# Miniprotein binders against q6w4x9r395to579, part 99

Target 1, 185 residues: q6w4x9r395to579
Amino acid sequence: GHCSLEGGSFVTTFDARPYRFHGTCTYILLQSPQLPEDGALMAVYDKSGVSHSETSLVAVVYLSRQDKIVISQDEVVTNNGEAKWLPYKTRNITVFRQTSTHLQMATSFGLELVVQLRPIFQAYVTVGPQFRGQTRGLCGNFNGDTTDDFTTSMGIAEGTASLFVDSWRAGNCPAALERETDPCS
Key: E = the ipSAE of ESMFold2; O = the ipSAE of OpenDDE; V2 = 0.75 times the mean of E and O plus 0.25 times the DockQ between their complexes.

## First folded at step 9 (miniprotein)

Design qa1 (at its last look DockQ between E and O 0.63; V2 from the best seeds 0.00; counts 0 for: pae E 1.8 > 1.5)
Fold by ESMFold2, look of step 10:
Structure qa1 (fold): chain B 185 residues (1-185), chain A 92 residues (1-92)
Amino acid sequence: as target 1 above (185 residues)
Amino acid sequence: GDYEEWLKEAEELFERAIELWKEAVEAAENGDFEKAEELLFEAAILTYEAAALAAEADEHATTEEQEERAEELFERIWEFARRITELIREIY
C-alpha cells in the first residue's frame, strides 16, 4: 500500500483516492495496531509563503512510546529536539540519506517512509500487506474501497475531505492565533 | 470570474513547465547536468503550482462544461507531475 503527500497540499490514500486540503496543524497520517508501541505517523502543515497552495507539508513525524523522529528540511530531530546526523538507528528503525534530495526511514515492522527534501518537500508512505484493513488517518483505511476512505476519528464515513481531515488533527491544535497586533520584531 | 483566471494560469504554468522539462533534457544530452537539474527542479515546481490552480478552478466550476474542462486539465498536469517526481527519484 502507498500513500503520498505531494505538491504541498495533495494527498493520495492507500486506496488511491486523491484529495486536497488546507490547514495549519499536525495531522495523523497513519495509525495501526501493526505499528509497535502505539506508533503513529503524523504530518505537519504550515502556511506556504511562495506556493499557489495556501498550506504545505513541512515535516513528517513518527511517534511511539519509545521513539520520536521528526523529519523536516535538512534535519532529523529526536528526543526533545536534538538534531541527529545520518544514518540514525534505533532497534527497529533506520533513517538514512538515500540521495542528495531524499531521506528514507526503513523499519522492521513494515512501514517505509521516503521524503523528498527538494525541490518540494514531499512524503511517500509504504506499508506491507499486513496493514491491509488496519489503518486509520489521512492515508485512509486501506480496505480496497475508496467510498469509505474518508472515515473520521469517530468512525463516521464522510463524503468530503474537509470534515475527514479536521477529525484527524493531532492533540489540541490551537485556534488561529492571528490578532490585530504587530508581530514581534 | 475566478474560474477562468485560475484555469488560464494553470494552462500557462503547465506549458512553461513542459518547456523547462524539454530544456532539461537538452541540457542533459549536451552534458550540462547541473543546468539540467536546475531546469528539472523548476519544471517540478511549476507543475505542482499548475495542479493547484487547476484544482482550484475545478472546485469553483459552476457548469458541467467547466467541471469537465478543469478535471481534464488537472489530470494531464497530475500525470506529468508523477513522471517528473519519478525522474527526480531515479536520477538521485
Scores: ipSAE 0.516, ipTM 0.808, lowest interface PAE 1.8, mean pLDDT 83
Fold by OpenDDE base, look of step 10:
Structure qa1 (fold): chain B 185 residues (1-185), chain A 92 residues (1-92)
Amino acid sequence: as target 1 above (185 residues)
Amino acid sequence: GDYEEWLKEAEELFERAIELWKEAVEAAENGDFEKAEELLFEAAILTYEAAALAAEADEHATTEEQEERAEELFERIWEFARRITELIREIY
């Protein structure tokens, strides 16, 4: 399964459903019992301009009971709050520079993350087949059905992205927007 | 009005992105990899901006024809975005 966060506001789920949203919060991308130690992958979005539609991905966070790894455009920060030189290795996670523009987080439990740092901060999540039907978050449920990808944290299938995305907020943030509102319209 | 404006602007940005990509290729062929990277970066930025505008157009479509036009443009832009992304990844 492949999930991507591209162009600052575009998401493609594991089931290959594309959608767009504008938010300035931290969202759960991936939760699964297949992730050890209550692990979760999260995405941090922030304002990139003055309008509501000017939002972008600014960081990706992997969080478990044992590890916290924050990958941003400028640095990789671990659970102790310190920026680390790459490669960084824990028990079952390795973060290293793949290219001049890309970082990779490799794991022993079937999760792979590739982050493009420049020119646009983008993230690409890959999970193994063992994750089928067992994923939750903005990346969807990886069950081969795109129609139920917008399942909220409460298990309700939504027809639009806004409520779906908002349900996966990891903090107290403003509501996400599906589209730009033009005051001149 | 907004639909046509967004669609037109998306197309214009996309065209510019394509031109930048061509220039990047030429730069690379000439051994100027730094310039090539710069141009590819700019192309990528414009491409995703174009995609965003196309998406806006689609969201504001009021007819099936408008939706189809916007979707078609978006798909073209998006495909190009993926290609550029892969190229950037390969530059190292």
Scores: ipSAE 0.715, ipTM 0.881, lowest interface PAE 0.7, mean pLDDT 93
Fold by ESMFold2-Fast, scan of step 9:
Structure qa1 (fold): chain B 185 residues (1-185), chain A 92 residues (1-92)
Amino acid sequence: as target 1 above (185 residues)
Amino acid sequence: GDYEEWLKEAEELFERAIELWKEAVEAAENGDFEKAEELLFEAAILTYEAAALAAEADEHATTEEQEERAEELFERIWEFARRITELIREIY
């Protein structure tokens, strides 16, 4: 399955349900028992400078018990607050520059993230077949049925995107990303 | 009203994106890859901006006819957006 975050404010779920994002905070994109060490993929949205678009994607975060990998629109990659030179490799994750405009995070556990840095910051999430019916978050439940893709964090299927999106807010807002990338001085 | 203004701006921006795309193709055919990249990137940015405007028009449509017009425009813009973004990944 494929999930995409495109054009600053548009999301397409693993079951190919499109919707538009109206919010500024950190949101859970993907949680699954298939992710090791309580792993989760998260997206950070902030206010856009464009008058007709309220929000834009500014960073993607992979968080687990061991790692907090942040890929931001300013082309900085950090893990646990420390800037990393690419290619960056851990036991199960490799982050590398795929093209002059794209970074890729490859994993051993069936998750792949491709981030377009230029001309527009966008993210593409690919998961293997083992994730089928075992995902939750903004990317949907990957069960082959689009009617319940707006399943909230409480397990309720909503008909509208706004309640769905709000249910997947992490306890942090855009200010949290700034703290994570700033070095201590 | 806002709907007509957003719809018109979306159409104008999308037409400009298509023109930039054509110029990028011509630049690439002439071996000017630096110019082709600049034009292609601008076309991509304007295409997504046009998509956002069409989506705003759709969200603020007050009649079924207005909603249909905005949705049809959005679909055309979004197809172009997907195509140009795939090309950027292939090239670079």
Scores: ipSAE 0.607, ipTM 0.835, lowest interface PAE 1.5, mean pLDDT 82
ESMFold2 (binder alone), look of step 10: mean pLDDT 82; pTM 0.789

Design qa10
Fold by ESMFold2-Fast, scan of step 9:
Structure qa10 (fold): chain B 185 residues (1-185), chain A 92 residues (1-92)
Amino acid sequence: as target 1 above (185 residues)
Amino acid sequence: GDYEEWLKEAEELFERAIELWKEAVEAAENGDFEKAEELLFEAAILTYEAAALAAEADEHATTEEQEERAEELFLRIYEFARRITELIREIY
């Protein structure tokens, strides 16, 4: 299964359902019991610098009990807050430059992430067949039925993308934090 | 803006993106790879800008006919975006 985050504001789920993203927070892309050590893939969105898009992808995060790997649009890769030179290898994860415009995070557990850095920051998620019917998050449930791809964090299938997206908010909100710290509002 | 304005802007940006794509192909065929890259990257950016405007038009359509027109335009733009993205990954 393939899930994509493209053009700053578009998501296509593992069941090939496209939708548009309007949030400016950190969101869960993928949670699954197939991910080791309570692993989750997350996407960080902020207000867009692109004139006709409200929001854009600014970073992708893989979080587990051991690692917090952040790949950002400024081409910086960190783990647990420390900058890493590529190729960067852990026990089960390798991050490396696939092309001059793309980074890849390869794993031993059936998850692959490819990030386009230029000209637009975008992400592509590939999961093996063991993930079928066992995914949650913005990338959908990977069950072969697009009608329930908008399943919220509470397990309810919604008819609209906005309620679905809001349910997968992970609590780290760059735009919300910046608004909150404005003393003159 | 309104539906007609967003739809028109989407069409205009998409046409510009296609023109830049053709110029990028011509530059590459002439061995000017630096110019080809600049044009290809600009075409990609404009293609996604056009897609965003088509999506905006679709979200604000008030008739079935308007929804169909906006959705059809969006799908054509997004198919083109996928082709550009695949080419960028292949080239670089």
Scores: ipSAE 0.521, ipTM 0.798, lowest interface PAE 2.0, mean pLDDT 81

Design qa11
Fold by ESMFold2-Fast, scan of step 9:
Structure qa11 (fold): chain B 185 residues (1-185), chain A 92 residues (1-92)
Amino acid sequence: as target 1 above (185 residues)
Amino acid sequence: GDYEEWLKEAEELFERAIELWKEAVEAAENGDFEKAEELLFEAAILTYEAAALAAEADEHATTEEQEERAEELFYRIYEFARRITELIREIY
């Protein structure tokens, strides 16, 4: 399955449902028991200035008990707060420049991330068949049914993207985004 | 009012993006790869901005017919944007 974060504010789920994103925080893209060491893929959104989108993707984060890998729109890759030169390898993860416009994070556990750096910072998430029906987060539940892709962190299927998106806030913004809003209780 | 303005802006910006795409193809055919890249990147940016405008039109729709038109335009623009970004990944 494929999930994409494109055009600064659009997300297309693993079940191919597109929706628009207006939030400015760190959000959980993907959680799954198939990810080792309590791993999760997260996206950081910030207000990009005057534009029709209002918000844009500024970083993608892979967080586990061992690693906090941040890939930012400024083409900086860090792990646990320390800048890394590419190619960068850990035990199960390799981050490298795939093309002049794209970075790739390859893993041994069935998750692949491709980040487009120019002209627009975008992310593409690919997961293997073992993830089918076992994903949660902004990328959806990967069960072949688009009508329940807006399942919140509490397991409730919502009809609107805004309630769905707010339910997946990570609570922490590693970029220390003081402008992060908390419109919900 | 707003719906009609957002929809028209989306259509106009999408047409402009397509023209930039055509100019990029022509530049590439003439061996001007720096100009082709610049035009292709501009086309990609404008296409996603057009998609955002179509999404705004959808949010301001007051009838089911308006919503369906905006949604159909959004999907057409978004599909084109995806084709451009796939091409960027293939080329570069």
Scores: ipSAE 0.465, ipTM 0.784, lowest interface PAE 2.3, mean pLDDT 81

Design qa12
Fold by ESMFold2-Fast, scan of step 9:
Structure qa12 (fold): chain B 185 residues (1-185), chain A 92 residues (1-92)
Amino acid sequence: as target 1 above (185 residues)
Amino acid sequence: GDYEEWLKEAEELFERAIELWKEAVEAAENGDFEKAEELLFEAAILTYEAAALAAEAAEHATTEEQEERAAELFERIYEFARRITELIREIY
């Protein structure tokens, strides 16, 4: 299965359902029992400086008990907060430059991530057949049924993308509302 | 602004993106790969911008017919964006 994060604000799930969202947080992109050591793939979104693109993807994170690999739109790769030269290899993960505009994270456990750096920062997630019906997050549940693609973190199927996306928020992210609290008049 | 404005802007940006893509192909055929890259990258950016406007129009449609028209335009633009992105990966 294939999941994609494209054009700053578009997501296509493993069951090929496209949707759009606006958000300024870290979101769970993929969780699965098939990922070792409580692994999760996460996507970081922030406000876009480009017209009509209110928010955009700025980084992708692979987090497990051993590793926190961050690939940012600035072409910086870190693991556990330390910058790494490419190719970077751990026991089960290799990050390398696939083309002049793409980085790839290859794994031994059936997950592959390709990141387009230019002209727009985008991410492509490929998972092996063992992940079928065993995924959670923004990329959907990979069960071949699009009617339940918006399953929230509580296991409830939602009819709208906004509730689905909000259910997969991770970390302490200030709401846009809270930033506009200081009147100057 | 309203549905009609977003839909019109989406169509205009999409037409511009197609023209840039054609110019990119021509530049590549003439061996000017630096110009081809710049034009192709601009085409990709404008295509996703057009897709965003078509999606906005679909979300704010007031009739079933308006929603279907905007959704069809969005799908066509989005598929073109995917093709440009695949081409960028193959070339670069």
Scores: ipSAE 0.412, ipTM 0.756, lowest interface PAE 2.8, mean pLDDT 80
ESMFold2 (binder alone), alone request of step 9: mean pLDDT 83; pTM 0.785

Design qa13
Fold by ESMFold2-Fast, scan of step 9:
Structure qa13 (fold): chain B 185 residues (1-185), chain A 92 residues (1-92)
Amino acid sequence: as target 1 above (185 residues)
Amino acid sequence: GDYEEWLKEAEELFERAIELWKEAVEAAENGDFEKAEELLFEAAILTYEAAALAAEALEHATTEEQEERAEELFERIYEFARRITELIREIY
């Protein structure tokens, strides 16, 4: 299965359901018992420019009991808060520059992440068949049924993307900023 | 209404993105790879902007016909976006 985070605010789930993302927080992108050591893939969204979607992907995080790998739109890769030179290898994960515009995180456990750095920061998640029906998060449940891809963290299927997205918030988020109005200009 | 405004803006921006992509191809054929990259990157950015506008139109559709038209436009724009990003990955 393939899941994509494109154009700053678009997500296509493993079951090929597209939706738009409007939120500025860290969100659970993928959780699965197939990920070792309580692993999870997370997506960080922040405010984007006025000529773009309201929110943009700014970093992707792989978190487990051993590692916190952060890949930022600024081409900085850290693990457990320390900057790493590429290629960077752990026992089960290798992060390397695939092209002048793309980084790849390859794993031994059936997860692959490709990050486009330029012209727009985007992420592409590939999972092996062992993940079928065993995923939760923004990428959906990967069960071949698009009608329940908006299953919240509480296991309730939602018909709207906004409730689904909010249910997968992973941390302390500042209160949603009101649309800023410039009284002059 | 809002639907018509979002849809029109999406169509116009998508047409501009396609024009930039054509200009990028022409620049590359002439050996001006620096200009080709700038134009291709701008085309990619505008394509995703057009997709966002089409998605707004879809969210503001009030009839089945409006929904179908906005959805078809979104799919067409997003397919073009996938092709541009695939091309960027291949080139660079």
Scores: ipSAE 0.410, ipTM 0.752, lowest interface PAE 2.6, mean pLDDT 82
ESMFold2 (binder alone), alone request of step 9: mean pLDDT 83; pTM 0.797

Design qa14
Fold by ESMFold2-Fast, scan of step 9:
Structure qa14 (fold): chain B 185 residues (1-185), chain A 92 residues (1-92)
Amino acid sequence: as target 1 above (185 residues)
Amino acid sequence: GDYEEWLKEAEELFERAIELWKEAVEAAENGDFEKAEELLFEAAILTYKAASLAAEADEHATTEEQEERAEELFERIYEFARRITELIREIY
Protein backbone atom coordinates (compact mmCIF):
# COMPACT_ATOMS: atom_id res chain seq x y z
CA GLY B 1 0.00 0.00 0.00
CA HIS B 2 0.93 3.66 -0.70
CA CYS B 3 0.40 6.72 1.43
CA SER B 4 1.41 10.24 0.37
CA LEU B 5 1.92 13.61 2.08
CA GLU B 6 1.84 16.27 -0.63
CA GLY B 7 1.45 20.00 -1.21
CA GLY B 8 1.96 20.85 2.45
CA SER B 9 -1.54 19.92 3.60
CA PHE B 10 -2.77 16.85 1.69
CA VAL B 11 -2.68 13.19 2.76
CA THR B 12 -3.75 10.17 0.72
CA THR B 13 -4.18 7.09 2.92
CA PHE B 14 -3.18 3.47 2.20
CA ASP B 15 -6.83 2.88 1.22
CA ALA B 16 -6.52 5.76 -1.32
CA ARG B 17 -8.70 8.19 0.65
CA PRO B 18 -7.58 11.82 0.26
CA TYR B 19 -8.04 14.41 2.97
CA ARG B 20 -6.65 17.81 3.95
CA PHE B 21 -5.71 19.12 7.37
CA HIS B 22 -4.03 21.96 9.23
CA GLY B 23 -1.74 21.30 12.16
CA THR B 24 1.48 22.46 13.79
CA CYS B 25 2.67 19.41 15.70
CA THR B 26 4.33 16.02 15.30
CA TYR B 27 1.82 13.41 14.13
CA ILE B 28 1.99 9.63 13.94
CA LEU B 29 1.87 8.59 10.26
CA LEU B 30 2.27 4.87 10.75
CA GLN B 31 2.35 2.50 13.72
CA SER B 32 2.14 -1.26 13.26
CA PRO B 33 3.13 -4.45 15.11
CA GLN B 34 4.97 -5.25 11.84
CA LEU B 35 7.52 -2.50 12.64
CA PRO B 36 10.48 -3.81 14.69
CA GLU B 37 11.53 -2.43 18.08
CA ASP B 38 8.32 -0.43 18.59
CA GLY B 39 8.97 1.52 15.42
CA ALA B 40 6.81 4.42 14.25
CA LEU B 41 6.91 6.84 11.33
CA MET B 42 6.03 10.44 12.22
CA ALA B 43 5.53 13.73 10.41
CA VAL B 44 6.34 17.22 11.68
CA TYR B 45 4.11 20.06 10.49
CA ASP B 46 4.72 23.77 10.99
CA LYS B 47 3.21 27.09 9.94
CA SER B 48 4.65 27.79 6.48
CA GLY B 49 4.64 26.21 3.05
CA VAL B 50 3.96 26.35 -0.66
CA SER B 51 0.22 25.59 -0.45
CA HIS B 52 -2.39 28.21 0.41
CA SER B 53 -2.94 26.28 3.67
CA GLU B 54 -1.49 27.56 6.94
CA THR B 55 0.72 24.52 7.62
CA SER B 56 3.20 22.33 5.78
CA LEU B 57 5.34 19.23 6.25
CA VAL B 58 8.84 20.17 7.50
CA ALA B 59 10.34 16.81 8.60
CA VAL B 60 9.73 13.07 8.66
CA VAL B 61 10.91 10.97 11.61
CA TYR B 62 11.42 7.23 12.01
CA LEU B 63 11.56 6.39 15.71
CA SER B 64 12.30 3.02 17.32
CA ARG B 65 14.03 1.83 20.46
CA GLN B 66 17.38 1.97 18.57
CA ASP B 67 17.02 4.89 16.15
CA LYS B 68 15.60 8.37 15.74
CA ILE B 69 16.15 9.16 12.07
CA VAL B 70 15.06 12.68 11.08
CA ILE B 71 14.88 13.86 7.47
CA SER B 72 14.15 17.58 7.32
CA GLN B 73 13.25 20.03 4.59
CA ASP B 74 16.71 21.65 4.92
CA GLU B 75 18.16 18.37 3.52
CA VAL B 76 19.80 17.33 6.79
CA VAL B 77 19.59 13.70 7.93
CA THR B 78 20.26 12.93 11.58
CA ASN B 79 20.13 9.77 13.68
CA ASN B 80 19.85 10.13 17.44
CA GLY B 81 20.69 13.83 17.07
CA GLU B 82 23.86 13.39 15.00
CA ALA B 83 24.16 14.51 11.36
CA LYS B 84 24.94 11.69 8.94
CA TRP B 85 26.66 11.53 5.55
CA LEU B 86 24.69 9.65 2.88
CA PRO B 87 24.47 6.81 2.19
CA TYR B 88 23.79 6.06 5.84
CA LYS B 89 23.30 2.45 6.92
CA THR B 90 22.08 0.83 10.12
CA ARG B 91 21.30 -2.82 10.82
CA ASN B 92 17.97 -2.76 8.94
CA ILE B 93 17.71 0.74 7.41
CA THR B 94 19.57 2.53 4.59
CA VAL B 95 19.09 6.24 3.81
CA PHE B 96 20.47 7.42 0.48
CA ARG B 97 20.02 10.00 -2.27
CA GLN B 98 17.78 8.45 -4.91
CA THR B 99 17.82 11.47 -7.28
CA SER B 100 19.05 15.07 -7.05
CA THR B 101 15.69 16.00 -5.46
CA HIS B 102 14.77 12.77 -3.57
CA LEU B 103 16.03 10.84 -0.57
CA GLN B 104 14.99 7.24 0.11
CA MET B 105 14.86 5.30 3.35
CA ALA B 106 14.81 1.59 2.54
CA THR B 107 14.21 -1.02 5.23
CA SER B 108 14.43 -4.79 5.61
CA PHE B 109 10.96 -4.95 7.21
CA GLY B 110 8.68 -3.91 4.34
CA LEU B 111 8.61 -0.13 4.85
CA GLU B 112 9.97 2.33 2.28
CA LEU B 113 9.98 6.12 2.55
CA VAL B 114 10.76 8.47 -0.33
CA VAL B 115 11.11 12.17 0.46
CA GLN B 116 10.99 14.88 -2.20
CA LEU B 117 13.20 17.74 -1.01
CA ARG B 118 12.59 20.20 -3.87
CA PRO B 119 10.62 22.06 -5.10
CA ILE B 120 8.17 21.10 -2.34
CA PHE B 121 8.99 18.96 0.69
CA GLN B 122 6.77 15.87 0.34
CA ALA B 123 6.77 12.26 1.57
CA TYR B 124 5.72 8.94 0.06
CA VAL B 125 5.27 5.84 2.22
CA THR B 126 5.13 2.31 0.80
CA VAL B 127 4.38 -0.77 2.89
CA GLY B 128 4.36 -4.44 1.94
CA PRO B 129 1.28 -6.69 2.02
CA GLN B 130 2.14 -7.92 5.55
CA PHE B 131 0.97 -4.49 6.80
CA ARG B 132 -2.58 -4.95 5.45
CA GLY B 133 -5.09 -4.35 8.24
CA GLN B 134 -2.25 -3.75 10.72
CA THR B 135 -1.50 -0.03 10.38
CA ARG B 136 -2.71 2.98 12.32
CA GLY B 137 -2.01 6.71 12.12
CA LEU B 138 -2.53 9.49 9.54
CA CYS B 139 -1.94 6.98 6.70
CA GLY B 140 -5.03 5.01 7.78
CA ASN B 141 -5.70 1.41 8.75
CA PHE B 142 -4.96 -0.28 5.37
CA ASN B 143 -7.93 -2.64 5.55
CA GLY B 144 -9.25 -2.09 2.01
CA ASP B 145 -12.36 -0.35 3.35
CA THR B 146 -12.52 3.38 2.63
CA THR B 147 -15.71 3.80 4.71
CA ASP B 148 -14.01 3.43 8.12
CA ASP B 149 -14.86 6.36 10.42
CA PHE B 150 -11.21 7.03 11.28
CA THR B 151 -10.07 7.53 7.65
CA THR B 152 -12.80 7.33 5.09
CA SER B 153 -16.45 8.42 5.51
CA MET B 154 -15.62 12.01 4.48
CA GLY B 155 -14.79 13.91 1.34
CA ILE B 156 -12.26 16.73 1.54
CA ALA B 157 -13.86 17.96 4.76
CA GLU B 158 -11.34 19.77 6.97
CA GLY B 159 -13.57 19.67 10.09
CA THR B 160 -13.91 15.89 9.94
CA ALA B 161 -10.23 15.40 9.10
CA SER B 162 -9.24 17.62 12.03
CA LEU B 163 -10.90 15.26 14.54
CA PHE B 164 -9.05 12.29 13.01
CA VAL B 165 -5.70 14.13 12.83
CA ASP B 166 -5.87 15.40 16.42
CA SER B 167 -6.15 11.79 17.64
CA TRP B 168 -2.71 11.04 16.11
CA ARG B 169 -0.81 13.94 17.67
CA ALA B 170 2.54 12.77 19.10
CA GLY B 171 3.73 15.13 21.83
CA ASN B 172 2.37 17.99 23.92
CA CYS B 173 1.41 20.38 21.12
CA PRO B 174 -1.84 22.37 21.05
CA ALA B 175 -4.87 20.67 19.47
CA ALA B 176 -4.85 20.60 15.66
CA LEU B 177 -5.02 24.11 14.27
CA GLU B 178 -8.49 25.32 13.42
CA ARG B 179 -8.70 27.51 10.34
CA GLU B 180 -8.20 31.13 11.40
CA THR B 181 -9.64 33.17 8.54
CA ASP B 182 -10.47 36.86 8.77
CA PRO B 183 -14.08 37.15 7.49
CA CYS B 184 -12.91 40.00 5.23
CA SER B 185 -10.22 37.89 3.48
CA GLY A 1 -13.72 35.24 0.13
CA ASP A 2 -16.90 33.47 -0.85
CA TYR A 3 -17.19 30.19 -2.78
CA GLU A 4 -17.00 31.84 -6.22
CA GLU A 5 -13.84 33.79 -5.29
CA TRP A 6 -12.04 30.66 -4.04
CA LEU A 7 -13.11 28.69 -7.11
CA LYS A 8 -12.07 31.46 -9.52
CA GLU A 9 -8.65 31.82 -7.86
CA ALA A 10 -8.15 28.04 -8.11
CA GLU A 11 -9.04 28.06 -11.82
CA GLU A 12 -6.74 31.01 -12.54
CA LEU A 13 -3.73 29.52 -10.72
CA PHE A 14 -4.31 26.14 -12.37
CA GLU A 15 -4.39 27.78 -15.81
CA ARG A 16 -1.12 29.59 -14.97
CA ALA A 17 0.42 26.29 -13.80
CA ILE A 18 -0.56 24.61 -17.10
CA GLU A 19 0.99 27.53 -19.01
CA LEU A 20 4.26 27.15 -17.05
CA TRP A 21 4.17 23.40 -17.71
CA LYS A 22 3.86 24.01 -21.47
CA GLU A 23 6.74 26.52 -21.31
CA ALA A 24 8.84 23.95 -19.41
CA VAL A 25 8.19 21.30 -22.10
CA GLU A 26 9.11 23.80 -24.83
CA ALA A 27 12.32 24.80 -23.03
CA ALA A 28 13.31 21.13 -22.65
CA GLU A 29 12.62 20.46 -26.35
CA ASN A 30 14.91 23.38 -27.19
CA GLY A 31 17.69 21.99 -24.96
CA ASP A 32 17.37 24.67 -22.27
CA PHE A 33 17.26 22.26 -19.33
CA GLU A 34 18.01 24.90 -16.67
CA LYS A 35 14.98 26.94 -17.74
CA ALA A 36 12.87 23.78 -18.07
CA GLU A 37 13.67 22.78 -14.46
CA GLU A 38 12.87 26.27 -13.12
CA LEU A 39 9.55 26.41 -14.98
CA LEU A 40 8.60 22.83 -14.02
CA PHE A 41 9.30 23.54 -10.34
CA GLU A 42 7.16 26.71 -10.46
CA ALA A 43 4.38 24.75 -12.20
CA ALA A 44 4.44 22.17 -9.38
CA ILE A 45 4.25 24.87 -6.69
CA LEU A 46 1.36 26.69 -8.39
CA THR A 47 -0.51 23.42 -9.00
CA TYR A 48 -0.52 22.58 -5.28
CA LYS A 49 -1.57 26.15 -4.42
CA ALA A 50 -4.45 25.79 -6.90
CA ALA A 51 -5.43 22.47 -5.30
CA SER A 52 -5.54 24.16 -1.88
CA LEU A 53 -7.82 26.90 -3.24
CA ALA A 54 -10.15 24.32 -4.81
CA ALA A 55 -10.30 22.48 -1.47
CA GLU A 56 -11.12 25.81 0.20
CA ALA A 57 -13.94 26.39 -2.30
CA ASP A 58 -15.29 22.90 -1.53
CA GLU A 59 -15.35 23.71 2.20
CA HIS A 60 -17.33 26.92 1.52
CA ALA A 61 -19.82 25.34 -0.89
CA THR A 62 -23.44 25.93 0.13
CA THR A 63 -25.11 23.66 -2.46
CA GLU A 64 -24.50 20.14 -3.73
CA GLU A 65 -23.85 21.55 -7.21
CA GLN A 66 -21.16 23.92 -5.87
CA GLU A 67 -19.55 21.09 -3.89
CA GLU A 68 -19.52 18.80 -6.94
CA ARG A 69 -17.94 21.51 -9.12
CA ALA A 70 -15.22 22.25 -6.55
CA GLU A 71 -14.50 18.53 -6.04
CA GLU A 72 -14.26 17.94 -9.79
CA LEU A 73 -11.85 20.87 -10.16
CA PHE A 74 -9.78 19.59 -7.20
CA GLU A 75 -9.53 16.12 -8.75
CA ARG A 76 -8.27 17.53 -12.06
CA ILE A 77 -5.72 19.80 -10.35
CA TYR A 78 -4.47 17.06 -8.02
CA GLU A 79 -4.10 14.55 -10.88
CA PHE A 80 -1.99 17.13 -12.72
CA ALA A 81 0.11 17.68 -9.55
CA ARG A 82 0.70 13.94 -9.28
CA ARG A 83 1.87 13.79 -12.93
CA ILE A 84 4.29 16.70 -12.42
CA THR A 85 5.63 15.06 -9.23
CA GLU A 86 6.18 11.76 -11.08
CA LEU A 87 8.01 13.57 -13.88
CA ILE A 88 10.25 15.42 -11.39
CA ARG A 89 11.19 12.07 -9.82
CA GLU A 90 11.98 10.60 -13.24
CA ILE A 91 14.10 13.52 -14.40
CA TYR A 92 15.67 15.11 -11.36
Scores: ipSAE 0.386, ipTM 0.742, lowest interface PAE 2.8, mean pLDDT 80

Design qa15
Fold by ESMFold2-Fast, scan of step 9:
Structure qa15 (fold): chain B 185 residues (1-185), chain A 92 residues (1-92)
Amino acid sequence: as target 1 above (185 residues)
Amino acid sequence: GDYEEWLKEAEELFERAIELWKEAVEAAENGDFEKAEELLFEAAILTYEAALLAAEADEHATTEEQEERAEELFERIYEFARRITELIREIY
């Protein structure tokens, strides 16, 4: 299966359901019992420079009990807070420059991440067939049915993206209520 | 909101992106690959920016017809953006 994070906050799930959202937080993209040591893939979003209300991807994080690998739009790769020279290898993960504009994180456990650095920071997630029906997060449940791709962290299928996305927020993010018109300076 | 303003900005920016794309193709055909890359990257950035402006127009639509027009424009721009980024990935 293939999941993509493109443009600003545009996501296509593993079951090919497209959606967009507005958010300035870290979100769980992919969580699965097929990932070793409580592994999870996460995405960091912040305010976009293009429009007043849009948000964009600024970093992708792979987190497990041993590793916290961060790939940022500044083309910096860290693990557990320390900057790493590429190619960077651990027992089960290799991060390397695939092309002049793309980095790849290859794993031994059926997960592959490709990050486009230029011209726009974007992410592409590929998972093997063992992940079918075994994924949770913004990338959906990978069960071949798009009608329940908005399954929240509580296991409830929603008809809209906003409640779905909010349920996958990681940590305590500042809540912001933005209004169309603000008469105060 | 001002649906017409967002829609117009999206259309104008997309037109600029297409012109840069054509200039990039011409530069490549003439063997100026450095200029072609610069123009291609600028075209890609402006195309995604135009897509975001079309999405903003959709958020400010007050009628079903306005929403449909903004969605159609967004889909067209976004498809072009995906084609540009696939080409960038192919050549680099």
Scores: ipSAE 0.012, ipTM 0.369, lowest interface PAE 8.6, mean pLDDT 78

Design qa16
Fold by ESMFold2-Fast, scan of step 9:
Structure qa16 (fold): chain B 185 residues (1-185), chain A 92 residues (1-92)
Amino acid sequence: as target 1 above (185 residues)
Amino acid sequence: GDYEEWLKEAEELFERAIELWKEAVEAAENGDFEKAEELLFEAAILTYEAAYLAAEADEHATTEEQEERAEELFERIYEFARRITELIREIY
């Protein structure tokens, strides 16, 4: 199955359900018991301009018990906070430059991530058939049914993307009361 | 927001993106690959911006007819954006 994060704020789930969201936080993109060492793929979104009305993908994170691999829009790859030269290899994961505009994270456990660095920072997630019905997060549940793709972290199927997206927040986010005073800042 | 304004801006931006795409093809055919890349990248950016505007039009539609028109426009634009992105991956 294929999941994509495109154009800054568009997501297409593994079951081919498209949606848009306006969050600025770190979100669980993919969790699965098929990922080793409690692994998870996460997406970091921030403001894409001077206005609060637009958000964009700025980094993708693979987190496990041993690794925190961050691929940023500034073309920096780190693991556990330390910058890495490409190609970067661990036992089960290789990060390398696939093309002049794309980085790839290949794994031995059926997960592949391709990141477009330019002209727009975008991410493409591919999972093997063993993940079918075994995924949670922004990319949906990969069960062949699009009607329940907005299943929250608590297991509730929602009718709207906003409740679904908010339920998958992985990091600490600014409170609503911390909004800037400038309407386009 | 104004449905007609969102829809019109989406259409105008998409037309401009297509023009940049055609210019990129012509530059590549003439061997000017640096210019072709710059134009192709701008076409990709404008196409996703047009998709965003079409999505805004859909969200602010007040009739089912308006909603259907905006959804059809969004689909055409977004499919074109995805195709450009796939070509960028293949080429570069």
Scores: ipSAE 0.369, ipTM 0.743, lowest interface PAE 2.8, mean pLDDT 79

Design qa17
Fold by ESMFold2-Fast, scan of step 9:
Structure qa17 (fold): chain B 185 residues (1-185), chain A 92 residues (1-92)
Amino acid sequence: as target 1 above (185 residues)
Amino acid sequence: GDYEEWLKEAEELFERAIELWKEAVEAAENGDFEKAEELLFEAAILTYLAAALAAEADEHATTEEQEERAEELFERIYEFARRITELIREIY
């Protein structure tokens, strides 16, 4: 299955349901028991010039018990807060430059992430068939039925995107609203 | 109303994005790949901005007819944006 985060504010789920949202927090994109070491993929949204709603993808994070890999729109890749030169390899994950405008995170556990850096920061998530019906987060539940794609973190199927998106917030939104996203830039 | 302003801006940006895409093709045919890349990237950015404006029009629609027009425009623009980004991945 394929999930995409495009144009700053648009998401297409694994079951091909498109939606748009307005938000400037960190959100859980994908959680699954198929991800090792309590792994999760997260998306960081902030203000941008590519959308009048000021919502833009600025970083993608893969978090597990051992790793916090951050790929940012500034083409910086960190793990556990330390900048890494590409290609960067761990036991099960390799991050490398696929093209002049794309980075790829390849894994041994059926998850692939491709990030477009230019002209617009965008993310493309591919998961293997073992993930079918076993995903949760902004990318949906991957069960072949779009009517329950807006299942919240509490397990409730919603008819609208706004409650669904809010339920998958992972970060502290007040800090993003009160301050520049990176005070040190 | 606000709906008409958002919808018009979306249409204008989308038309401009298509013009930039055509200029990018012409630049590439002339062997000016730096200019082609710049124009293609600008076309992609404007296409997603146009999509956002069409979505904004939909959110401000007060009638079913207005919603249908905004949704149709959004679908056309968003599909074009996805095709541009697929091409960028193929090329670069």
Scores: ipSAE 0.181, ipTM 0.623, lowest interface PAE 5.1, mean pLDDT 79

